# Ledger of designs, part 2: VHH binders against FH protein interacting protein FIP2 (FIP2)

Target 1, 298 residues: FH protein interacting protein FIP2 (FIP2), of Arabidopsis thaliana (Mouse-ear cress) (q9se95)
Amino acid sequence: METSSNLSSMVRLNIGGKKFCTTIDTLTIREPDSMLAAMFSGRHAMCQESKKGYVFIDRDGKHFRHILNWLRDGVIPSLSDPDCSELLREADYYQLLGLKDGIKDSRKEVGEVEAELTRIDIIKCIQTERVRFRGVNLSGIDLSKLDLSLVDFSYACLRNVFFSRTNLQCAKFRNADAEGSIFHNAILRECEFTSANLRGALLAGTNLQSANLQDACLVGCSFCGADLRTAHLQNADLTNANLEGANLEGANLKGAKLSNANFKGANLQRAYLRHVNLREAHMEGANLGGANMTGAIR
Short names: E, the ipSAE of ESMFold2; O, the ipSAE of OpenDDE; V2, 0.75 times the mean of E and O plus 0.25 times the DockQ between their complexes.

## First folded at step 1 (VHH)

Design a10 (framework vhh_8pnl_2)
Fold by ESMFold2-Fast, scan of step 1:
Formats: sequence, structure tokens, C-alpha cells
Structure a10 (fold): chain B 298 residues (1-298), chain A 125 residues (1-125)
Amino acid sequence: as target 1 above (298 residues)
Amino acid sequence: QGQLVESGGGLVQPGGSLRLSCADAGFTFSSYAMAWYRQAPGKERELVARITSGGSTNYADFVKGRFTISRDNAKSTLYLQMNSLKPEDTAMYYCAAGSEAYDKIYQDLSQFDYWGQGTRVTVSA
């Protein structure tokens, strides 16, 4: 049987309990600088085994099918914003830069101007203490894993920028256009997003404690598992946003739009929900202990 | 969650003094902005004084130099020291508490989450 044979070109993977079978070529050719390529390229000394089992990787296997399809055929899947966020988190973990770029390019608007500065230009600016990027166009660049704390991006064009695992503590994004940007596992404590456009942005697993998101457009954003404790969300537009499992303890949502927002399993203990319409929000399993709901519709 | 309970009101002659107290029962006093409002018969409620959780104070022009707002977080109590009282100060005095993030407009009653039942101050000969 082909799939039960112990062939040298065949690789058996167990991704968080989900089993996959592929080839060394699939894992190494398309993304040669990736973590997967490094594991299977023979660049590291490996003990020869008389019997091969599964290589275990402690990751969520839900989207690994899409990673294999990208690696085989160069296919970028068409997914919902939350699923796209999850795939981007996995692509970043495996260091699949081509997949990240492909997803970014699929989200670009026709006619957008190229970024004024490159990733290396930003690194040089930070090293020379230039921390103001007010009004600059940085759309589409990869700013992942940088220390950009205290940087001023107010009024900047940041569409489809990668901020995965970026330190953005106390950074300023007032009136910035960050539509479609990816902030997976970024540090956003005490950031200023007043009146920013974050439509469709991916903020899963972020630390947004005490961040100011007043008057921001958060339509279709993913905040799955994000920490939003004591955040300021007054008059923010959270229409179609996904906050499943998010921690919003003590957050201020006065006047926020919550139409079709998903709060399943979210912690809203001691949150301020005054003058919000909860009728269209999904609140199953949400903890509302001590929340102020004066003037709320439910 | 908790109630604010005002005390210290009473009858006093013009030029006299009163100290109002507002006791917090059942919520985290030290994290809240606090205010004193008053309402005279036939008039709308108006802000008298406000104090932030950090102790910064603001006063209505008609009480500046005469009234002092203060708080004791250890006792969960808000105070209003009223000196040089005038007949125009005759009103029901209300204690209010709310999140500092809501307290942008002094006269907007909707910014405060918790209100007491009031204590009556009468200034007359």
C-alpha cells in the first residue's frame, strides 16, 4: 500500500492530532527558507531510523490542508476573515513568507500606491531614533517581529501591513488607515487607535489592555482570544466583529455598534455597555457579571 | 451593585458651613470619578464639583473659592465642604460615581453609573 510504505520520499506528519502524508519535495521546494524546509531538507543531522513514525508538531491542524495545497500548487485559499487570520498565524509560525505575501496580495485594492519605505528603511529609522511615520504610506510592507513601541503612525496609510508579533506598546495610530492589517500576537498595550480604520484587521491573540479604540472602525475585525481589559471602545463600530473568547473585563463599550458581533464565551465582567443594542449580538456563554447595562437594549 | 448614601444636609443660616458625606457600599470606590450635583426646587440638576480617581478637582464657577471636594479611598467616602453658604445654595445635593472614561461632559447626567437619593441643604434666615 502506497500510504503504508516506508518510502524515503514520503513524510508522515501529526499536526496537533491531525495526520497528513506528503513528500519531502512538497515541504522543501516552494518555501526553501521556511521552518518546514529546514526540518526536512537534511540540513540538520538526523538519526537513521529502521522504522519511521509520524513527526509530531504541536500546532492546530485545522488549516494545515491549506498549507500543503500552497506548498504543492501555490494555491491561496479563499477563506472568511477569521479563517484567513488562523491560516496567517500558522503561515507565520512555519515561516512561509510566500504564503503570507500571497494572502496579502489577494487583499490589495486595485490602484494602491506602493509603500514609500521598505522594511529595511524602517529598521534604519528606528536605529537612528526616527520614530515618527505620521502620514506616510507603508501599505503592504512586513513589519513583523520589530520593536515599534512608542512609534507614531498617526494619519499613516497602513493597509494590509504585517504586524505579527510586533511590539507596538504605546504606539499611535490616530486616524491611520490599517484596513486588512495583521496583528497576530502583537503587543498593543496602551496604543492609541482613536478614529482609525481597522476594517477587516486580524487582531487575534493580541494584548490590547488599556488601548484607546474610541470612534474606530472595527467592522469585521477578529479579536479571538485577545486581551481587551480596560480598553476604551466608546462609539467604535464592531459590526460583524468576532470577539469569541476575548477578555473585555472592565472595557468601556458605551455607544458602540455591536450588530452581528460575536461575543460567544467572552469575558465582559465589569464592562460598561451603556446605550448599546445587544439584540443583534451573539452573547451565548458570555460572562456579564457586574457589567453596567444602563440604557442597553436586550 | 452598590448604593451611594449621602448625609450631612440640614438647615443653616447664610454665611454658615456644612460638610456633606457620600458613603460607597459595594463597589470599587478608588477607581471611580466622583461628583456632587444639586437640584433646587423647579430647576434642573447642575454639577457642583467633580474629583477624579487620582484626586484632580473641578468646580462650577458659582462655588469656586467656597466649596471643596475631597475623597478618602480608605474609607470609601466622598466629601463636600461648603463654606460661606448663600440662600441660592438651597437644594437637594446628589452624589454620583462613574468611569473616568465617561466623564467628559460635566452637565451630562448620563455619564454617571451610580447616584444617591440625595441630602437636603436649606440656607435661610
Scores: ipSAE 0.000, ipTM 0.089, lowest interface PAE 23.1, mean pLDDT 79

Design a11 (framework vhh_6fv0_2; at its last look DockQ between E and O 0.03; V2 from the best seeds 0.00; counts 0 for: pae E 16.6 > 2, framework grips, unsure alone 62.4 < 65, off the site)
Fold by ESMFold2, look of step 2:
Structure a11 (fold): chain B 298 residues (1-298), chain A 127 residues (1-127)
Amino acid sequence: as target 1 above (298 residues)
Amino acid sequence: QVQLQESGGGLVQPGGSLRLSCAASGFTFSDYAMYWVRQAPEKGLEWVSTISSSGGSTYYKDSVKGRFTVSRDNAKNTLYLQMNSLKPEDAAQYYCATGYSSLDEWYQKIYDAGDYRGQGTQVTVSS
């Protein structure tokens, strides 16, 4: 009875004091462009040194099991928000783009599942206390004409939700998916939309004063006549957005993508337009008095 | 007092066209933005298109851009949706809605158990 050969080389890792054992194939095949693949492939010194003992990596090993399971089997862990953020930081360090995309896709799949709560469930909740609906799927429901101020919808799936005439002042939508949602005449003052997906959302006539839309996807949104005074739009994607007649006085658009964005008649007085490409935008009749255009392409 | 009556649905082959109409009464039609929404079996309501009160601005869900055209005739109190190049994914019950009035009907429905909108018009796409 003969022992089978062709076993991949064993690798022993010490990640910040936490020890792991795996194979060269695991570390190199699924993510060939990762830092781990580079460390353990071909003629690298680390590949040769791993045969002599533990290879030390000066990182927190708390979530490294999840990285190995991704590399082994393509498994995306289901983690709480703080743990997920920690894992994403480690994935970025190791340049594990596939893992980062997989976490994003897992949140997208939750958003395409049927709504978990009804409108009456929401109404009951808001009558009793200030509530949080983090990570829930409410896609397609009617939340119009409610007071949802300060409600936390971060990471929620809110595709095609009706928010017309809803008070959402200071509500949180961090990393939420609100594609196609309708906010006609909603109050969105000081809302948190950091990294939210608002693709195709209708925000015409909304009050978005001082809202945080940093890094948001605003592709194809309508902001016709919206009030965006002092809003934070740094690095937001406004491709094909309609901002005709919008009030953007004092808004911060540093680094925003403005491809084919319509600013016709918009008020951009004292706006921060640093490092934007205005040549790609439609600026007819826009008021740029006092705007900071340092590094803008005109 | 708001009344909305959808019509113009039917069975079409893939690639076919339909023109939906929405007759409005009981309110000043020209003061309100109008919406088209749709509902496939066992799905929630999905926004399709919006038109401003004047008709000067139109907006579309990405999957229907270039195929659907929303319009209104404020003199006839009528909203339209021209649907070209229809796909199986477009099959649904289509409803028109006013901004506040249709959403008010939904809100009242929850509290009062009344009818919250018209019956809609069915669009079916099959060979």
Scores: ipSAE 0.000, ipTM 0.165, lowest interface PAE 16.6, mean pLDDT 78
Fold by ESMFold2-Fast, scan of step 1:
Structure a11 (fold): chain B 298 residues (1-298), chain A 127 residues (1-127)
Amino acid sequence: as target 1 above (298 residues)
Amino acid sequence: QVQLQESGGGLVQPGGSLRLSCAASGFTFSDYAMYWVRQAPEKGLEWVSTISSSGGSTYYKDSVKGRFTVSRDNAKNTLYLQMNSLKPEDAAQYYCATGYSSLDEWYQKIYDAGDYRGQGTQVTVSS
């Protein structure tokens, strides 16, 4: 029997640098079988993890308020497809099965055409040295942690595909539709995304060094902490994109659309910012040393 | 010090049944939720089932719901998975897992091959 929860007990959480305050009851009652509940109902020495009284969890804190609202009030948030996918990944990490079910139920109305190949099919193709998947529909499949370097996904339908920690070095995605896909911590060095649709894709922590994103749709993308050094972003649409803390040293953003783009704390040293409208971007703490801003609106 | 020993796997025909067991030691078994996870060849770990510390609540992956039943005997420190109507797609190495003092450690035990999950038990489904 678990009877150690106390309504007056406060908990301070640091989720990937984002700080939250809540109660033991909030963390344990609604999802008693979750990983999160296990931390706070059966773990006596939690305060020892931090001298400042915060329990550190090395996860993305962006959607943690939605997790707390679920745990406190049973609220399933109404979010865009990319945000729902990101929240589902966090809910899966914490083993919040009720939240996962609620989100899945909210998404049942829109079925996509079933993928033409399974994860196993892709693995078998790669083992036989087939690296060309042009125009194939792979929507919704899990391709996480695979070695997909040098594969050709040009013109493929990759909506809501999972590429977390996937090795995609030198892979090709020309004109691919990868809307809502999750690339967290993937290796995308020197990959080709020319004219690809990445609307709402999650690319936090990715290695995109020298990648070609020219003419790509990057609307609403997350690049938090991504490495974009020397990347080609000419004429890319970064409207509403989040590049907080990203490293864009030497990147070429000539003609890119930056409306409501977040560059807070980003490194833009020696970047090429010719003909961009910087007034619409959030530039607090960005490093612009040596950047070429010829024809930019400041 | 957490130790988990899985057993009960084997070869069955489609539609057959198996009962898996997990003997737990090194922690207060009755205080922790327990989990079954599986890994098919060339695939990542998949969560299969969860059972609460008391056994009063159970949860299942959609594809096994109605076919698999998780249970526990807290007096014997043992977790069970009754698998009925087995399908070829159920073929995998099955592991049991439990909660730990940090979420990162616990995540690695669920989603990566870790020491605390034991060696697992192989389930093969073929005609």
Scores: ipSAE 0.000, ipTM 0.157, lowest interface PAE 18.7, mean pLDDT 78
Fold by OpenDDE, look of step 2:
Structure a11 (fold): chain B 298 residues (1-298), chain A 127 residues (1-127)
Amino acid sequence: as target 1 above (298 residues)
Amino acid sequence: QVQLQESGGGLVQPGGSLRLSCAASGFTFSDYAMYWVRQAPEKGLEWVSTISSSGGSTYYKDSVKGRFTVSRDNAKNTLYLQMNSLKPEDAAQYYCATGYSSLDEWYQKIYDAGDYRGQGTQVTVSS
């Protein structure tokens, strides 16, 4: 009789093609405010569909075992830096705050380059006039929802920093390393990202109007729904970048690398697409009205 | 203060229709392109539709083409999304988005935002 009650709590998940089995309790107890908890707490109709088959989540399933293990045992995995970064992204997606904190703490223990400042330290600093974080290591810290306008982050290490919903208007990121950083819904108007490393960064929903991204590494970045009007993207590497639905009106993309870039539904009106190779770019539904395509390879 | 407020979500049967609205304030609405994005519990944030500042150009995700219609009333500072022939896969939290020029007002909004998730409006499609 006890075996039938356990079956009713079983959840089958398909994470990006990888199949997992777990229980409702695993998904709902340790991180009650997480996306997974919300999905399976009965608050959403999805609970009923879970009874009939696999619930599909369109995410990379590579590290999902670690997420499940965390939810089960509260154990933070020992991973390489790149894998940790990937796991952090997933943890952020699923809104697993405990896991995020745990990963951050574990990195501190392994002598990895600890952030030189805490969020609290930064808050204190920005309350003072003319704050500069040039060359500072702030890797992994949470700076979300802060006003960091005009702050100079040039040459800083900003790997896996959370900048979600942050005001960074006119901030400087020249030669900064912001690989894996999350800028979701941030204000990045007129920012200086010249030669910055933003590989794998999440820039969806951002305002990047008139931002300077010249020579920046933007490989694998997400710009979904971003405002990139009149942005400077000369010679930027946008390989595998997602610009679906982005507004690139008047943007300068001269010499940019666009291999496998997704411009589906993007507005490229009056964009400068000089000397770009569009052969491997996904341009379905893109508006190219008035775009300068001199020297472009189609 | 820059504000975006989505409304019009609800529960509909497959094949049903909904009309979403987004009330905008705190910026010159007519100067900016507007976007609809959505997030399903099982999926990441995905782009749905874009409309130019003037409303003269519209763009759609392939999966919603022919079913969804984006429009705007600049006089009313309102963005719309007419959703017809709704499918279960359309179920998501829907958000309107824009680029903002009023940074100070936006800053106030982000502080008031209690959730990393925008307010959005929930669309549920169930038989």
Scores: ipSAE 0.000, ipTM 0.252, lowest interface PAE 13.9, mean pLDDT 83
ESMFold2 (binder alone), look of step 2: mean pLDDT 77; pTM 0.786

Design a12 (framework vhh_7zox_3)
Fold by ESMFold2-Fast, scan of step 1:
Structure a12 (fold): chain B 298 residues (1-298), chain A 126 residues (1-126)
Amino acid sequence: as target 1 above (298 residues)
Amino acid sequence: DVQLVESGGGLVQPGGSLRLSCVASGFTFSSYAMGWVRQAPGKGLEWVSDISSGGSTGYADSVKGRFAISRDNAKNTLYLQMNRLKPEDTAVYYCARGYSSLDEWYQKIYDAGDYAGQGTQVTVSS
C-alpha cells in the first residue's frame, strides 16, 4: 500500500548533492509519462534515503533547476551548445519528452536537411515488415521506445535521432551516420555498426552485448554503465570516449584507438587488447583479469 | 500482419492456478520483448509482467511471487503461470508486444491497441 508523507505535497530532492524543494504537482502534471512523474504519482513508492527527508537521485544536479522551471512554468532555457547538450542528456534520462522537443525546436540548426519520414510513417512501416530504411534520411526524428529490432538502417542519415529505450536488437547500421544520436538505455544486442559514424553519440546504459562496432567512429561517445560484453571493437576510434563503469568482458579491442579514453572502473576481464596503445587511456580501477595484452603498449 | 492469440483463461476458485498462453505470428517472435497486461471490470489497463528477448523478467508488485512469465521461442508462444489466484486478479488478460525499457523507475503500462490480442477472461470467484 502507498503511504502519504508527513510533508504533504512538498518534495525535497537531492540530485547528486544539489538540493531542491518542489511539489508533487510540479513533478507530475506537465510530463505525466516521465520517470519523475512515475516516481511521485503513486505508481512507485517514494523513497527517502536521507535522514533530512530528501529523495536522492544519483544524477548531475547542475541543470536540474532548468528541469524544474520547465515542469513548473513550461520554460525552455536559452543555453550554450554544450550546456544544451548536457540538459538534453538529463531530459532524456528523466524521459521529459516535452522538454526534449522544446530543446530540439529551439536549437534547430541551419542547413540540416529535414527527415524524409515521420515517426508515424516509421511505425506504419514496422507494421508491414517489408520496408528497409537503407540510405533514408531520418535525422532529428524521435524513434524512442519503438521496437526496431532487425531493421536495416545501413547507409542511413540518422544525425541527432532519439533512440532512447528503443529495441534495436540485431538492427543494421553499417556505414550509417548517427552522429549526436541518443541511445540512452537502448537494446543494441548483436546490432551491426561496422564503419558507422557515432561521433558524440550518447550510449549510456545501453545493452551492446556482442554488437559489431568494427571500424566505427566512436569519438567522444558516452558508454557509462553500458554492457559491451563480447562486443567487436576492432579498429574502432574511441578517442575521448567515456567508458567509465562499462562492462567490456570478453570484448575485442584489437587495433582500437584509445587516446584519452576513460575506462575508470570498467570491467575488461578476458578482453582482447593485443597491440593497443594503453598509455593515453585512463585505467584507474579497471579490472583486467585474464585480458590478452600481448604486444600492448604499457 | 501481426497476430497475438491468447488462451487458457477460465473460472477458478481463490488459491487456484491457471496457465495462459499467447501464440504470436507475423513477426520474428524471438527478437521482441513480450508482456502481459490486464483490465479488471471498470478499471484501466494494468501492466502484469514482461520478458525480454534474452529472458529477463519483470513483475508488477501485485503479482510478484505468485505469477511466472516464460517464453518458448521455438513455438512462438508466451506463457503466464498464475498461482495462488485472488478475486482481485479477475480481469481480461492481453498479450502485448511491449516496448523495451531498461529503466527500472518506469512502470510499464501497455496500450491494448499496441499489438495486443483480443484477450482471455480470467475469473476468480468462490
Scores: ipSAE 0.000, ipTM 0.095, lowest interface PAE 21.8, mean pLDDT 78

Design a13 (framework vhh_7uia_1)
Fold by ESMFold2-Fast, scan of step 1:
Structure a13 (fold): chain B 298 residues (1-298), chain A 121 residues (1-121)
Amino acid sequence: as target 1 above (298 residues)
Amino acid sequence: QLQLVETGGGLVKPGGSLRLSCVVSGFTFSSYAMAWVRQAPGKELEWVSSISGSGGYTYYEDSVKGRFTISTDNAKNTLYLQMSSLKPEDTAVYYCAKTWDEIYKQAEDYWGQGTQVTVSS
């Protein structure tokens, strides 16, 4: 038997300017080891109160409704791949492991198979210096916060993998399938992503300086605030990608597809934009000083 | 007028090394990716290596990866190919070329005169 309402345990949340009302039970019961549970169960983490009685959390509130529906009713939302990737990023932040697993399980209906190795198996491989994972299926595993520099993931299946705050400097992902993977604040300096599938991947705040993304599928990717200085994006598909505030100084975007790509406030100084259709991109506040626009449409 | 002049070829024994150079005039490296391509006797033209206009990215044909190093000297407008662990199969006329980008395995319209590399005992 369940009580239908408990108004005395109500909580008011302000998630990045979006306001929500829920209960302490909703925030703590389904995911007891989460950051949200810790904030409201007396294991206070990083809660900020507003002057209007709201607990402020400096996160994107766009998908928080889906987090509450999961916590309340155990509902896994049916979303597009980009929206699902955005929700996975929020689930990672709040440490909602059950939601992360539920989203991964829902995607197995499209023919995905279980990963061949676990997080513990990867840690053991790193410790023994045997760091070649070419063609291995690692879909859905959590590789956050590991040192995976110089690791070769070429041809690997890495769909919906978590690489948050992972060190991937000089790692190789040539022809890898990393659709929906989360790289929030990862170090990807000088990585090789030639012909990789990164559709809907979340790369906000990443260091991609001098990374090679030639011929990559970057459709619907988030690069908000990413460092892409001197990166190679020739013939990459950036359709619907978000590069707001990204630093692309000296980057090579020759032949890249920019349909509905967002470059608002991006730094494109000294970038190579040859044969690119800039009319299809959102360029408000972008800095194009010294960019090479030979053959570009603008 | 765009001009490319290759030098540095010669006869070398297997396992030896050579450094090829290409002096560029009529354009600057920051505006173009550069490539080395080769043609062995009786064979078609083969792409060997490329370097980006920024100089930050290099690409190699699988058969030469780990043995050859492509580089530039912007002050001298010169492209280099350092070749080590040379094999008889590396025998060819080597050309430098202006290319559209560093991973593109085809050259643009501008080719140099070539320099002969012969690897034999």
Scores: ipSAE 0.000, ipTM 0.113, lowest interface PAE 21.6, mean pLDDT 79

Design a14 (framework vhh_gocatamig_d2)
Fold by ESMFold2-Fast, scan of step 1:
Structure a14 (fold): chain B 298 residues (1-298), chain A 120 residues (1-120)
Amino acid sequence: as target 1 above (298 residues)
Amino acid sequence: EVQLVESGGGLVQPGGSLTLSCAASGFTFSSYALAWYRQAPGKKRELVAGISSGGYTVYMDSVKGRFTISRDNAKNSVYLQMNSLRAEDTAVYYCAATWDEIYKQAEDYWGQGTLVTVSS
């Protein structure tokens, strides 16, 4: 039987009174999950032909030429803000996700910093065998509840990212900028945060067992109830950090800055506190049993 | 209380088709995203397909064009239509639900799984 595609097949569209001619391939290939692709995929047709062989769609046809140019050639038009908003509404109706993303990206103001990838882009990436996000800008995106174990975020821009309940076991954040990020109840076991910026990050209830936070900026971080057993915190800056009720058993805090850090009720049994200044830390109810405080200031 | 019950698994020949169903109870189904995961022996569990509360779908690259996920909110059910099945599709298939968006592994609720075997 015939193996040729419908490449030469013409279709006629009436979009709110405006008439267009195109091909089935134009309507189906670039956005295969769209409403338009579903209508013209043959066995999944949900639309009836109007009089004179046109398929009628009761929508504003003003910007449909831009939809066809996108579907044919991947072109995102340069339009005024009102016209972009109108085109975005039409793209949403037809479920043209690629066009919607392209329009949103083209509307960024000069000086506005948006993430290079969306949450959906990240989900698609983690469906592949290998993922890495070294040096990418993902600031402000929601990465909560994802399995991002072993992912490399070194040198990435991760300001104000949501990592709530995310599995980040053995993930790498070396020199990453994660200021203001939210890690509530995340799994961060054996993560590498060497020289990372975590200023003001929320890490309450996290599992940070054996994580490497050497030379990290942890200023103003919340670690309430976090598990930091055997973590490496050498030379970390914990100024104004809240570690109330945290478990730091066996953690290495050699040379760490603890100015105005809150350790109320924290477990510091067998912690290594060599050369730290404890004078301005809040230690009420902290357990220091077996801790090495050689050279510490009390 | 909360339950996800998979059905429709079985033995099929290469090139055949199966429809998996997942019946949900104990939560507000229409507000949840649903997903199908699979796990072959000795392999990690992987996301096959997902559908959001708003009907947005995602698919694993190797199943695009072959599998279709759909939902029926009136019946509290999600479906996976599997066409052109290959030997490498052999796995235990799991239904999963989450309040937010579709996630790789961190779902709120999981079914017990249904076995799909593609073999002659």
Scores: ipSAE 0.000, ipTM 0.119, lowest interface PAE 21.5, mean pLDDT 80

Design a15 (framework vhh_brivekimig_d4)
Fold by ESMFold2-Fast, scan of step 1:
Structure a15 (fold): chain B 298 residues (1-298), chain A 122 residues (1-122)
Amino acid sequence: as target 1 above (298 residues)
Amino acid sequence: EVQLVESGGGVVQPGGSLRLSCAASGFTFSSYAMSWVRQAPGKGPEWVSSISGSGGSTLYADSVKGRFTISRDNSKNTLYLQMNSLRPEDTALYYCATPSFTDYLKSWYDYSSQGTLVTVSS
């Protein structure tokens, strides 16, 4: 009931020690599906500190002025590549997809700005024996022909990464997102891909002997001519996958989904096909000698 | 349509325990890794724990390792988080999440749910 109540839309933010003042409209209108909009829309917000004047967010406040200028006026800042990478990391955190798109549209090398590390950075890390890249965003970079054996990419974002002729023996990709990545002729022997997303990935000519692909999403993957001997594919989703001419001798496909999967000319000798629906797969010329088909629909 | 519904949050004293549940629908639950992510008041999302589709592999954030246990029941399309030895700093809105397959602009975790509130009060 005070005139000051007309200013109830005003918000004070403390971003890692840096203080900013704005409005609820600025934080919610331009990016309605963002984390910031959720915090200040009232439906999913936990902003009790707003009554004390400031809402604290434990992030680097260095580039937050650029976020506010984007949310207020739709302005995409002109920054150096390192500063753009830092801003993109903040935009990803706050889930500001419109800002991310605007930065990509303003730059000539689309895709490189999304990755947290460059090809050169990865090479330097490997030379200093840093082999853990858990949760790192490396989408779109070229990691072809590198020796990345034993590297841990678990939980990493690896969308559309180039791994052509890369040595990834015993590398870990548990729960990684490698959708659309290119592994042409890569060495993937004994890799851990448990619960990884490899939707649409290109794995033609790869060596996947004894790899663990249990619970992986392999929808639309190409495995043409790949070596999958003794691989673990239990409960993997191979819907629309192309395994023409692949060698799956002794592979375990128990519970795998094979809807519209192409096994034309594949070697499935001594494979374990328990509880799989083979009627959904294209099996022309496949070799099933000695396969265990207990509980399979034939 | 992918849908995730969290439950089991509440108010507990330090040292107490809670069990969170996440009911999943609209996708083949057993084929996807699942995660728990939390968001404390005024802070961004923090990854807590992940479990493989089969339940054979689990990972935990250092802040919860030894106190929290993630599990799943694929016959019920349900994810669980058993939280023991709770601390005031565990106070947060807890979400379950799956790797994104539909939006290439999102970094590997995709969550679109209301969450369940956990408050640890002394």
Scores: ipSAE 0.000, ipTM 0.101, lowest interface PAE 20.2, mean pLDDT 78

